# Designs tried in a protein design chat: VH-VL binders against L-aspartate semialdehyde sulfurtransferase iron-sulfur subunit. Part 34

Target 1, 131 residues: L-aspartate semialdehyde sulfurtransferase iron-sulfur subunit, of Methanocaldococcus jannaschii (q57563)
Amino acid sequence: MRKRVYYWTDSEHINKPVISDTILNTGVKINILKAKVEPQEAFLILELFGSKETIEKALNYLSKFGEVEEISKVIKRDLEKCVHCGCCITQCPINVIYMDEDYNVVFKEEDCVGCKNCLKACPFKAIEIFE
Short names: E, the ipSAE of ESMFold2; O, the ipSAE of OpenDDE; V2, 0.75 times the mean of E and O plus 0.25 times the DockQ between their complexes.

## First folded at step 21 (VH-VL; framework fv_clesrovimab)

Design ca4 (from ba7 with heavy chain F50Y; at its last look DockQ between E and O 0.32; V2 from the best seeds 0.00; counts 0 for: pae E 3.2 > 2)
Fold by OpenDDE, look of step 21:
Structure ca4 (fold): chain C 131 residues (1-131), chain A 125 residues (1-125), chain B 107 residues (1-107)
Amino acid sequence: as target 1 above (131 residues)
Amino acid sequence: EVQLVESGGGLVRPGRSLRLSCTVSGFTFDDYAMSWVRQAPGKGLEWISYIDDKTYKGTTEYAASVKGRFTISRDDSKNIAYLQMNSLKTEDTAVYYCARDTYGSGYEIDYFDYWGQGTTVTVSS
Amino acid sequence: DIQMTQSPSSLSASVGDRVTITCRASQSISSYLAWYQQKPGKAPKLLIFKASRLQSGVPSRFSGSGSGTVFTLTISSLQPEDFAAYYCQQYNDYPITFGQGTRLEIK
């Protein structure tokens, strides 16, 4: 089983090896898809691997040291509304939106982490999130 | 109304191939993961295959009993899930059900809230 | 693989009886267990999910309990339409596995 989550931690816990401790204490495997570490806070996009029980334990463990939020599963682009302006590209934290050689905006949906940045950035409201 | 309808079952000889179809309606197909579950005559239920949605690369999983021989796939444009069965064996004889995964997607197979009526596959020499 | 063992394999009861079916997992599955009812020639019908949550449309005489490795399905007062086969299913981990089933017959 697999689950993607947002994880935020503050200055109180930023110096703690929370991810490693989570792995060691629960047996979950964690893939860090994105990490933004600042002196006072950290933001991570995590992909957790294991049984549902293991993942649940891991999430509970993480929640003791920070905030956890499940990631939306589906993002769709309305091709009729999209004008390929590219506004969404720079807002993608994991660079899964890009412009092809024909200057069309392309979404690698399979790699999307559902952060909704592109949705907010779209001036044409061509992006929808389905949870 | 959610509806799942299996088709493609029949009588085949061992070693032959058969493709099952599961046509769905009443819900957004591409938002849900799908599974195949079979039931041999007079026996219990056996999960055999799972396919996630496209958002998660259509990841597939198989039971050991069918791995390497069966292939699950889907056509979201047609609202159909498929089960390609190759190298069929007599022990593959069963009613085959397609079922909707309640969790939908995310590499997490769940329980099944909707089932088709099933299609019968008989493998006999 | 997680082995699911139901007990009993079969039982006879009368209308109005209280019936309990047990499902045991070979390892902890937390609460990731579902119960299904299957009548002859029909597809399974979801009764309970997450060990104790009643599926919409299912009569309240059905209830589920348990966590970890031991789970129970209870029918408080059997009705004529309740005579069928019942299966538990774990969805904690791959592969998905079912119990071998319990056949509930009329006495």
Scores: ipSAE 0.719, ipTM 0.899, lowest interface PAE 0.6, mean pLDDT 91
Fold by ESMFold2, look of step 21:
Structure ca4 (fold): chain C 131 residues (1-131), chain A 125 residues (1-125), chain B 107 residues (1-107)
Amino acid sequence: as target 1 above (131 residues)
Amino acid sequence: EVQLVESGGGLVRPGRSLRLSCTVSGFTFDDYAMSWVRQAPGKGLEWISYIDDKTYKGTTEYAASVKGRFTISRDDSKNIAYLQMNSLKTEDTAVYYCARDTYGSGYEIDYFDYWGQGTTVTVSS
Amino acid sequence: DIQMTQSPSSLSASVGDRVTITCRASQSISSYLAWYQQKPGKAPKLLIFKASRLQSGVPSRFSGSGSGTVFTLTISSLQPEDFAAYYCQQYNDYPITFGQGTRLEIK
C-alpha cells in the first residue's frame, strides 16, 4: 500500500533524524518526492509504503516531531446533489477547487487539506469530508 | 445514480482469451479507482485487479493468481474499465464483478461501495 | 497474504434472533475490515467499514466490532430481509482478501 503526505518540521525538531527513526521504529519505507529545507524548518512530500497498519504507525510517529497532512481522497462530492454552481470555489484557501472549460466544478483532491470551508459553503450539501 | 454494468462474459475453452467491459455512469469516473472481483460458483469473493484514478496515471496491481495473464485498463473518455483475460484456465470460471473503490481514503485500494451485477465467465474443455 | 476465516460457515436462525458472525485474520489488520451482504443472484452490498462504521442507508440493527485479528458482525434482531450470505474483507494490505462467507438461512 502507499500514501502520500505533506510533512513539515519546525526549529525544535529540524536537527533530529526523524525520517530515519520513523523507518527504524516502524519498518515503513519512505520515498521523498519533494524537499524544501530551510535553516529553521523543513517541508517534505513523502510517499510511504507498507501495510496500512505500518503506515498508520509511521504517521503517528512522524506527528510527534512535526505536522502531517495526508494527501488523500478525503473529500467526497455527491454528483447527484452537485449542480456545479461554483459556490465552493472561493471558499478553498489553497485553490484546489476550480471550474473547467465546460463549466464543471472540479476538485484537485491531491492538494486538499480538509479544512471544511467548501462543505460549509455548498447550498446543496453535496460535499462530504471523511475525517 | 451510480451504476456499473459488466459485459463480455461467456463460454470459452482453456488457453483462450476474453475481454470484459465495465460501463459506469452517475459519477466522475476519472476520480475513482476501480477493481475487478470474482466469485467462483458456490464460492467466496476474490479480488483480482485494480486500476487507480487519473491522479496516479492509472497505476495497476494484480492478484498473484492472474498476474501476467490479465490486464486491467480504463478509457476515461468512454467511462469504461476493461479486463483483458488471456491464457484462461478452468480455475478462472466465475462471476466477474467490477467494483468502485471508496472515495477519499488516500490509499490505492480499500473497500467497495458500489458493485456491478456481474458477468459470468465459464472456462471448460 | 492475509487469510480471513469466517465462522460459522452457515447458520439457521429465526426472525427476531440475535446473530453474530466472526471473522479472524491471520495477522493484524488494525481496523481495516469491511462487511458485505450478498443476496442470492445479486452483487455484494457494503454494510460496515473500518470494522465498526455503518454505511449510509444500512439499518441500525447491524453493528461491527473488533480490531487486530478478531472481528464480529452482529444483527441485533433478525428481519426477513437479512437472510443472505455475509463476507468480511480486509483492506490492510494487498492482496485484498475476503472471508469464505457465512450463509444465514431461515429456520
Scores: ipSAE 0.313, ipTM 0.710, lowest interface PAE 3.2, mean pLDDT 85
ESMFold2 (binder alone), look of step 21: mean pLDDT 91; pTM 0.936

Design ca5 (from ba7 with light chain R53T; at its last read DockQ between E and O 0.53; V2 from the best seeds 0.00; counts 0 for: pae E 2.1 > 2)
Fold by OpenDDE, last read:
Structure ca5 (fold): chain C 131 residues (1-131), chain A 125 residues (1-125), chain B 107 residues (1-107)
Amino acid sequence: as target 1 above (131 residues)
Amino acid sequence: EVQLVESGGGLVRPGRSLRLSCTVSGFTFDDYAMSWVRQAPGKGLEWISFIDDKTYKGTTEYAASVKGRFTISRDDSKNIAYLQMNSLKTEDTAVYYCARDTYGSGYEIDYFDYWGQGTTVTVSS
Amino acid sequence: DIQMTQSPSSLSASVGDRVTITCRASQSISSYLAWYQQKPGKAPKLLIFKASTLQSGVPSRFSGSGSGTVFTLTISSLQPEDFAAYYCQQYNDYPITFGQGTRLEIK
């Protein structure tokens, strides 16, 4: 089983091996999809692997040292609302949104990490999240 | 109304191949993961294969009993899930159900809220 | 693999009876358990998920309880249409596995 989450930690815990401790204490496997580490805070996108029980234990463990938020499973573009303005493209941290030769916005949804940046960037509210 | 309709079952000899289809309607197919579950005559239920939705590039999982022989796939444009069965064995004889995996748990597979009526596969020499 | 063992394998009861079916997991599955009803020649029907949550449209006489390794399905007052086979299913980890089933017959 697999689950993706956002994880934030502050200066109090940034120097602690929280990810490694989580793995060692729960048996979960963690793939770090994104890491932004600053001196006073860290932001991670984590993909956890294991049984659901193990994953839940891991999430509970992580929550002791930082904030955990589940990532939406599905993101969709409403074609009736989308005008292909491209505002979402520059906001995608992993470049899975692009403009094709016909100037249509294209989403490579299979590679999406669910960061929701595009949702916030869309002036027409054409992007929907399904959790 | 959610509907799942299996087709493609039949009588085949061991070693032969068969492809099952599951045609769905009444919901957005590409948003849901799908599974195949089979039931041998007079026996219990056996999960055999899973295919995720497009979010995870249609990741697949298989039971050990069919791994390497069966392939699950989907055509979202046609609202069809498939089960390609190769190297069929007599023990593969069963009613094959396609089932919709539930949505919204945050995991790829959970329980099955909708089932087809099944298609019968008989493998006999 | 997580093995699911149901008990009893078969049960005879009368209309109006309180019936309890047990499902045991070989290891903890938290609350990731579902119950299904299957009538002869028909597809399984989802009754309960997450160990105790009743599926929409299912009569309230059905209930589920348990966590970890021991789970129970209870029918508070058996109705004629309840005579069928029942299966538990764990969805905590791959491979997905079912109990061997419980056949509920009329006494």
Scores: ipSAE 0.799, ipTM 0.930, lowest interface PAE 0.5, mean pLDDT 91
Fold by ESMFold2, look of step 21:
Structure ca5 (fold): chain C 131 residues (1-131), chain A 125 residues (1-125), chain B 107 residues (1-107)
Amino acid sequence: as target 1 above (131 residues)
Amino acid sequence: EVQLVESGGGLVRPGRSLRLSCTVSGFTFDDYAMSWVRQAPGKGLEWISFIDDKTYKGTTEYAASVKGRFTISRDDSKNIAYLQMNSLKTEDTAVYYCARDTYGSGYEIDYFDYWGQGTTVTVSS
Amino acid sequence: DIQMTQSPSSLSASVGDRVTITCRASQSISSYLAWYQQKPGKAPKLLIFKASTLQSGVPSRFSGSGSGTVFTLTISSLQPEDFAAYYCQQYNDYPITFGQGTRLEIK
């Protein structure tokens, strides 16, 4: 079984070997799909592998040292409402959103993992999640 | 109304091939994972294969009893899931159901909220 | 592989009876268990998921309980339409496995 989650740590826990300890304490396997690490915080996209019970234990352990958010499956943009302002670009932690050579905001929807950061940031409410 | 309809069952000799189809309607097919589950005459249910939705690029899994012989696939534009069954054995004789996985969990497979009526495959000499 | 064993294999009961079917897993599956009803010649129908959550449209006389390795399906007041086979299914890990089934016959 596999599950994708966002994981955020702060300055209190950023220097602890949380991923290693999670693996050792639960037996879960972890793939890091994306990491954005700064001196005072880290943002990770993790893919966990194991039985659902093992993944559940791993998520509980991770939650002691950071915040866990489960990922939604799909996102769509309403092109009628989108004005290509670019406010969403920096909100995508996996860089699915960018500006093309014609200054249009482009979504690589097939690569999207559904974190909803861009939906929350769009001032024109042009972004939808299908769940 | 959610509807799943299997087709393509029949009588075949051992060693031959057969392709089953599952035609779906009443929901957005490409958002859902699908499974095939079979039931031999007078026996219980056996999960045999799984194909994920487009978000996970159609990842597949198979039961050991069919791995290497069966191939699951899907055509989202036609709302059809397929089961290609090669090198059929008499032990593959069963009613084959397609089943829709539940939506909205963070896992690739859970439980099956809707099932088709089944199509019968008989493998005998 | 996680083996699922149901008890009893069959039973007969009267309309209005309370019946209980037990499903045992060979190892812990947390609460990742579903129950299905299957009438002769028909596809299975989902009754309960996550061990105890009733599927929409299923009569409230059906209930589920348990966690870990032992799970129970209860029908509180048996109706004539409840004559069927019942299957449990674990979805904790691959491969997905079902119990062998319980045949419920109404006297």
Scores: ipSAE 0.499, ipTM 0.802, lowest interface PAE 1.8, mean pLDDT 86
ESMFold2 (binder alone), look of step 21: mean pLDDT 91; pTM 0.936
OpenDDE, look of step 21: ipSAE 0.748; ipTM 0.912
ESMFold2, look of step 22: ipSAE 0.447; ipTM 0.784
ESMFold2 (binder alone), look of step 22: mean pLDDT 91; pTM 0.936
OpenDDE, look of step 22: ipSAE 0.745; ipTM 0.914
ESMFold2, fold request of step 23: ipSAE 0.446, 0.493, 0.416; ipTM 0.778, 0.797, 0.761
ESMFold2 (binder alone), fold request of step 23: mean pLDDT 91, 91, 91; pTM 0.938, 0.935, 0.934
OpenDDE, fold request of step 23: ipSAE 0.782, 0.778, 0.785; ipTM 0.921, 0.925, 0.931
ESMFold2, last read: ipSAE 0.427, 0.441, 0.451; ipTM 0.771, 0.770, 0.776
ESMFold2 (binder alone), last read: mean pLDDT 91, 91, 91; pTM 0.937, 0.936, 0.937
OpenDDE, last read: ipSAE 0.787, 0.788; ipTM 0.923, 0.926

Design ca6 (from ba7 with heavy chain G58D; at its last look DockQ between E and O 0.62; V2 from the best seeds 0.00; counts 0 for: pae E 2.2 > 2)
Fold by ESMFold2, look of step 21:
Structure ca6 (fold): chain C 131 residues (1-131), chain A 125 residues (1-125), chain B 107 residues (1-107)
Amino acid sequence: as target 1 above (131 residues)
Amino acid sequence: EVQLVESGGGLVRPGRSLRLSCTVSGFTFDDYAMSWVRQAPGKGLEWISFIDDKTYKDTTEYAASVKGRFTISRDDSKNIAYLQMNSLKTEDTAVYYCARDTYGSGYEIDYFDYWGQGTTVTVSS
Amino acid sequence: DIQMTQSPSSLSASVGDRVTITCRASQSISSYLAWYQQKPGKAPKLLIFKASRLQSGVPSRFSGSGSGTVFTLTISSLQPEDFAAYYCQQYNDYPITFGQGTRLEIK
């Protein structure tokens, strides 16, 4: 089984071997799809492989040292609310949001993993998650 | 209401091919993963294939018994899932169900909340 | 592969009886188990998911319990429409597997 999650750590835990310890303690396999590491925090997109039981144990272990957020399967931008301000661009850890030559914000929804960072950044609430 | 309707079953000789269709309505097909599950006469249920939704680029999985012979696909514009069955064997004789995977778990496959009524495939000399 | 074994394989009971069906997994599946009812000539119908959660529209006389490797489906007061085959399904890991089924016959 495969599950993708967003993982955020802060300065208290950024210098700890959390990924390695998670693998050693649970047996899960982890692929790091994206990493953005700064002196005070890190943002990761993780892909976990194992049985559902193994993945749940791994997520529980990870949550002791940071925040885990499951990636939404359904995300949509409301073009009537979007004013192309660009606030979401830097929040996308896999860079599926960019500004074209006409200053329109382009969102490649088919490549999106649903981490919700762009939704939290949009001041006009133009990005929605459908369930 | 949610509906799944299988079609394309029939009688076929071993070694031949068939394509099954599952036509869906009453829900947003693009958002749901789909599976095929079969049931041989008088026997239990066997999961055989899975195709993920649009968000995950239609990735697929197969049971070992059909891998390499069967291909699952989908056409989201037509609300149809397909099962291409090649190199059919007498052991493939069964009722074939399409089933909708549950929504929103974040895993590829879970349990099946809606099923079609099935289409019968008979592979016989 | 995770093998699912149901017991009994068949069972006869009277209307009003309490019936239990057991499903055993060859290895732990946590609570990733579903139960289905299948009447003759019809498609399976989901009854219970996550071992114990009742699907919408399913009568409350159905209940599920268990975790790890042993799970039970209970019908608290059997009704005539409950004549059917019952299957458990694990969804903890690939390949998805079902129990062999339990045939419930009404005396």
Scores: ipSAE 0.436, ipTM 0.775, lowest interface PAE 2.2, mean pLDDT 86
Fold by OpenDDE, look of step 21:
Structure ca6 (fold): chain C 131 residues (1-131), chain A 125 residues (1-125), chain B 107 residues (1-107)
Amino acid sequence: as target 1 above (131 residues)
Amino acid sequence: EVQLVESGGGLVRPGRSLRLSCTVSGFTFDDYAMSWVRQAPGKGLEWISFIDDKTYKDTTEYAASVKGRFTISRDDSKNIAYLQMNSLKTEDTAVYYCARDTYGSGYEIDYFDYWGQGTTVTVSS
Amino acid sequence: DIQMTQSPSSLSASVGDRVTITCRASQSISSYLAWYQQKPGKAPKLLIFKASRLQSGVPSRFSGSGSGTVFTLTISSLQPEDFAAYYCQQYNDYPITFGQGTRLEIK
């Protein structure tokens, strides 16, 4: 089983190996999709692998040291409204939105983490998020 | 009303191929993962394959008994899930059900809240 | 794989009886267990999910309990339409596995 989550931690826990401890204490596997670490806070996008029970335990463990939020699943681009302006590209934290050789905006939907940044950035309201 | 309808079952010889279809209606198909579950005559239920929703559309899972021989797929534009069965064996004889998976806990595969009526596959020499 | 073992494999009961079916998992599955009812020639019908949550439309005489490795399905007062096969299913991990089933027959 797989689950993606946002994880935030503050200065109190920034120096703690929370991710490693989570893995060691629960048996979950974690793929770090995105990491933004600053001196006073950190933001991570995590992909957790394991049984539902294991993932649940991992999430509970993570929540002791930071804030955990489940990620919305699906982004959809309305091709009728999209003019391929590219405004959404720079707002994607994991770079899954690209401009192809024909200057068309391309979404890798399967890699989307549902952060909704692109939705907010789209001046044409061509992006929809499905949770 | 949610409805799942299997088709494509029949009588085939060992080693042959067969493709099952599951046509769905009454819900947004691409928002749901789908599974195939089979039941041999007079036996219990056996999960055999899973395909995730549009978010992870390339994610598939198979039971060891069918892995390498069966392929699950979906056409969201047609509201159809498929099960391509190759290299069929006599032990593949069963009623094959398509079932809608739930995401009640926010994970991938869960339980099955809706089932089709099933289609019968008989593999015999 | 997680093995699911139901008990009993079959039982006979009368209308009005209280019936309990047990499902045991070879390892912990938390509460990720579902119960299904299957009548002859019909597809399975979901009764209970998450070990104890009653599916919409299912009579209240059905109930589920348990967590970890031991689970039970209870029918408080059997009705004529309840005679069928029953299966438990774990969805804690791949592969999805079912119990071998319990046949509930009329005495």
Scores: ipSAE 0.739, ipTM 0.910, lowest interface PAE 0.5, mean pLDDT 91
ESMFold2 (binder alone), look of step 21: mean pLDDT 91; pTM 0.939

Design ko1 (from ba7 with heavy chain Y107S, light chain Y32S N92S; at its last look DockQ between E and O 0.03; V2 from the best seeds 0.00; counts 0 for: pae E 17.2 > 2, placed apart)
Fold by OpenDDE, look of step 21:
Formats: C-alpha cells, structure tokens, sequence
Structure ko1 (fold): chain C 131 residues (1-131), chain A 125 residues (1-125), chain B 107 residues (1-107)
C-alpha cells in the first residue's frame, strides 16, 4: 500500500539524513513528491510505499525528527461551479493543476496528494473533498 | 540493527576513578545525542548525563548528583561514547546504561529509543 | 527540577485485565513524556513517546494519553509478557527525570 504525508523539520534536524535513515531502519520506500529546503527549515511531501506495518514504522520514525501529517483526502473539482479562474493553480504544492491552451483549468487528479490547498483557494467553492 | 554495548564497569573503592565506554553500531552515530542513565540496586532510573550531536557541538548536561565528578564525551570516529567517573562514592553504585537520544518534535531535550545492556559499577570500601 | 510521580507504585492484575498507570508532573510538560517497560535484569524498553505515540514494534494494546501534568499508560488486555516495571520520563526540561516506577505483578 501507499500513504502520502507532509513532513516538516527545522534547523535542529535539517542536517540529519532523516529520509534515508527512515528507509534504512524500516524498509519503507519513499518517493519525494515535493521538497522545499531552506537554511532553517524544510518542508516535504512524501509518498511512502510498503506494508501497513512498514508504513506505520516509518511514520513513527519520521516523527522523531520532525512533524508528520498524513494526507488521506481526495479532492474533486465540480465542473458546474468552476469558472476556470485559476486561483487554485498557484496553491498546488506539486503543480498538478494547470491551464490548457484554451485557458481551462485542468486537474491531474491521479497525482493529487489531497492537501486541500486548492479547496481553500477556490472562491467559487468548486472543489470538494472526499474522505 | 541498532546496538549499544557498555563496558568498563567493575568494583572500585570510594574516591577512585572509572571510565565507562559505550560502543554503538547500526546507525549514524554522529547524528545522535547520547545519554547515560543509571539504576541503583532495587531502585528506579536516574538520568545522569547527556551529550549532544555535532549539530550542537557536543554540548553536555549533567545531573546535580554527578556534576563536577563525571564527564561525558564521545569519539565519533570510533562510534564510542564515554563516561569518566571521578571521585566515586558508594551511592554511585548502579547499573549504568548508555542510551540513544531521540527528539520529540522540535525539542532539544530527548527520550531514549535504544539502550545498552548496562554495565555494573560497584563502589565499596 | 520537575518531579514525576507515578501511581500506583505497585499493582497486581490478571491476564486479560485492563491496566492503567498514571504519571503526574510537578509542572506542565506539555506532551514531552515517554513510557518505558523494564523486565528484571534487562534494559528499559521504550513504549510511548510524545505522551501518546506508540514506538515501532510495540503492541497496539499499549496506549498513552494526557497532556500538561497528568498522563496515563494503558494496557487494554494484559498479556503474560507484560508483567514488568514501568517508568514515565519527562523531557521538557533539564534535568531529565523519571517517575519512581510502577511494578506490575501477577495476581
């Protein structure tokens, strides 16, 4: 199975190879979907692959060195309400929302991490969350 | 597999010195803080010393009961943490554990996720 | 120093019982609390950290709760291997301090 999570760390832990150590200590596989590394802090979106037990171990390990939040919600765009304003595009941390040549907003729903940023950004309430 | 192995314990007279060693394996030693925790016979756990990782230049902390007498140190090139115990007292008699420190989220102060088997120190006249 | 007081100091229970151990801090430690299990002649084993987070490999029958000054360790259904001593530990401030321990014995 797979699970997506947010991971935050600060200057106290940014120099530690936390991701690699998590992999080595738990056996989980990790795909880094997004990485924002600053001198004093880092923010990552991680996709964990493994058994339920392995993933739980990995989340436990990660939590020792930073903040972890699971992402489990699915977002769907209501095409009846969407006016293709594009407000949601800049709020997507993994850039799976874009405008096509006809200036229509397009969602790569299969790549969505369920962060809900686009939902919050939509002035027309055209984004729905499914749990 | 994470392993911590204490050594150096023994029987000594009051006022004497003893140096304990904690040899570690199975993880990147220089990225982790280490602590010593002791347990007198039939008693509870007592934290006595902490040494931070290289991020904090190996800063140290001590319990009041051992401050000025004990010194914690580490050799990252050898994966060893040490506890130099000077001016030993009878009340220092205990099993001494080395433990790997791990942070609570955003905390500089630690809890202990791995422990050694312990080494026994007996101070008696 | 922050004093940690566990209750009870000892208790007897049977296999299958629900057991709760309490730890009180002399001042607020937020969620900076860990629980350990220690069997005779063995090193302590980490069970819970950050008051309620289960350490990897620890059975789900163990759980921790609480914040501030009152914390609890719960074993939902006691197993034979659970008879041991248990310690809470605060890591909110130096010096790091432990509770005096709780001895869990077979009834």
Amino acid sequence: as target 1 above (131 residues)
Amino acid sequence: EVQLVESGGGLVRPGRSLRLSCTVSGFTFDDYAMSWVRQAPGKGLEWISFIDDKTYKGTTEYAASVKGRFTISRDDSKNIAYLQMNSLKTEDTAVYYCARDTYGSGSEIDYFDYWGQGTTVTVSS
Amino acid sequence: DIQMTQSPSSLSASVGDRVTITCRASQSISSSLAWYQQKPGKAPKLLIFKASRLQSGVPSRFSGSGSGTVFTLTISSLQPEDFAAYYCQQYSDYPITFGQGTRLEIK
Scores: ipSAE 0.000, ipTM 0.601, lowest interface PAE 14.3, mean pLDDT 89
Fold by ESMFold2, look of step 21:
Structure ko1 (fold): chain C 131 residues (1-131), chain A 125 residues (1-125), chain B 107 residues (1-107)
Amino acid sequence: as target 1 above (131 residues)
Amino acid sequence: EVQLVESGGGLVRPGRSLRLSCTVSGFTFDDYAMSWVRQAPGKGLEWISFIDDKTYKGTTEYAASVKGRFTISRDDSKNIAYLQMNSLKTEDTAVYYCARDTYGSGSEIDYFDYWGQGTTVTVSS
Amino acid sequence: DIQMTQSPSSLSASVGDRVTITCRASQSISSSLAWYQQKPGKAPKLLIFKASRLQSGVPSRFSGSGSGTVFTLTISSLQPEDFAAYYCQQYSDYPITFGQGTRLEIK
């Protein structure tokens, strides 16, 4: 089971090994999909893997040291603008975008985390992300 | 077509307040960070403030010259960024531009791919 | 703060000339540098980002190079419409800072 969240920390907790302690205390596996770290603040997009109970314990632990918000964004592609050039495929770090047997570009929208890399790569501006 | 239009400039006396607006169109505003950059008459460019997109909860940053006096904000439902300018000084006289941060990953700090035409603020007695 | 210093402060050149403008950072900014063109009374226009990458719609006579602390904007075969001020900008650390500008006059 996997779950994707936004996570914000501040100066009070940035000097703590929160991610490593969460893993050690709960057994959750964590993949960092994006990190923006400043001297006094951090923003992360995390992907948690584990049982339902493990993920819930991990989210509770993370919440002690920062803010957690589940990701619910919806990616949309305008099929009239898309020409299936594939420019966006290599820009997706989590492989939401691939090419099918007929060489059409396909978006696995349920797995998108809203990182926006693919939007800048599309020469026809066919990709939007909605909340 | 990406467009940014500043408004709200004018002549004001020192110590007064003014609110600038940047109305945007042609892109999904929620997904972009925005900055204000100013240019005093005959001088170069000075970045003054930044507000992040909705994904990053609208985190703000300010240049030391304006921190505590200026407040950047945004209304994503109206596609408008604001700059509230309090306690204005004669040194704040400039053309004020709003500028769009690019889509990016790996850093919060980027370059500006689109700029408005600017609105003039003159602070004098 | 990262100080950006441009040289020269002004430059006069003829149509067809090759011109170069240098920008120096007070500390390493890797390749986090952009170049802008600003014509009188107008907003800046992005020319180059990531030190050397040309923005869409910018003529290929513009090019950028450099990394670390020293960067160069080059205009090959100068055109009359290239009369403008040019600014470098670092985006490695806050506050974002610009060079003081270079005025390019075509004579």
Scores: ipSAE 0.000, ipTM 0.516, lowest interface PAE 17.2, mean pLDDT 82
ESMFold2 (binder alone), look of step 21: mean pLDDT 91; pTM 0.937

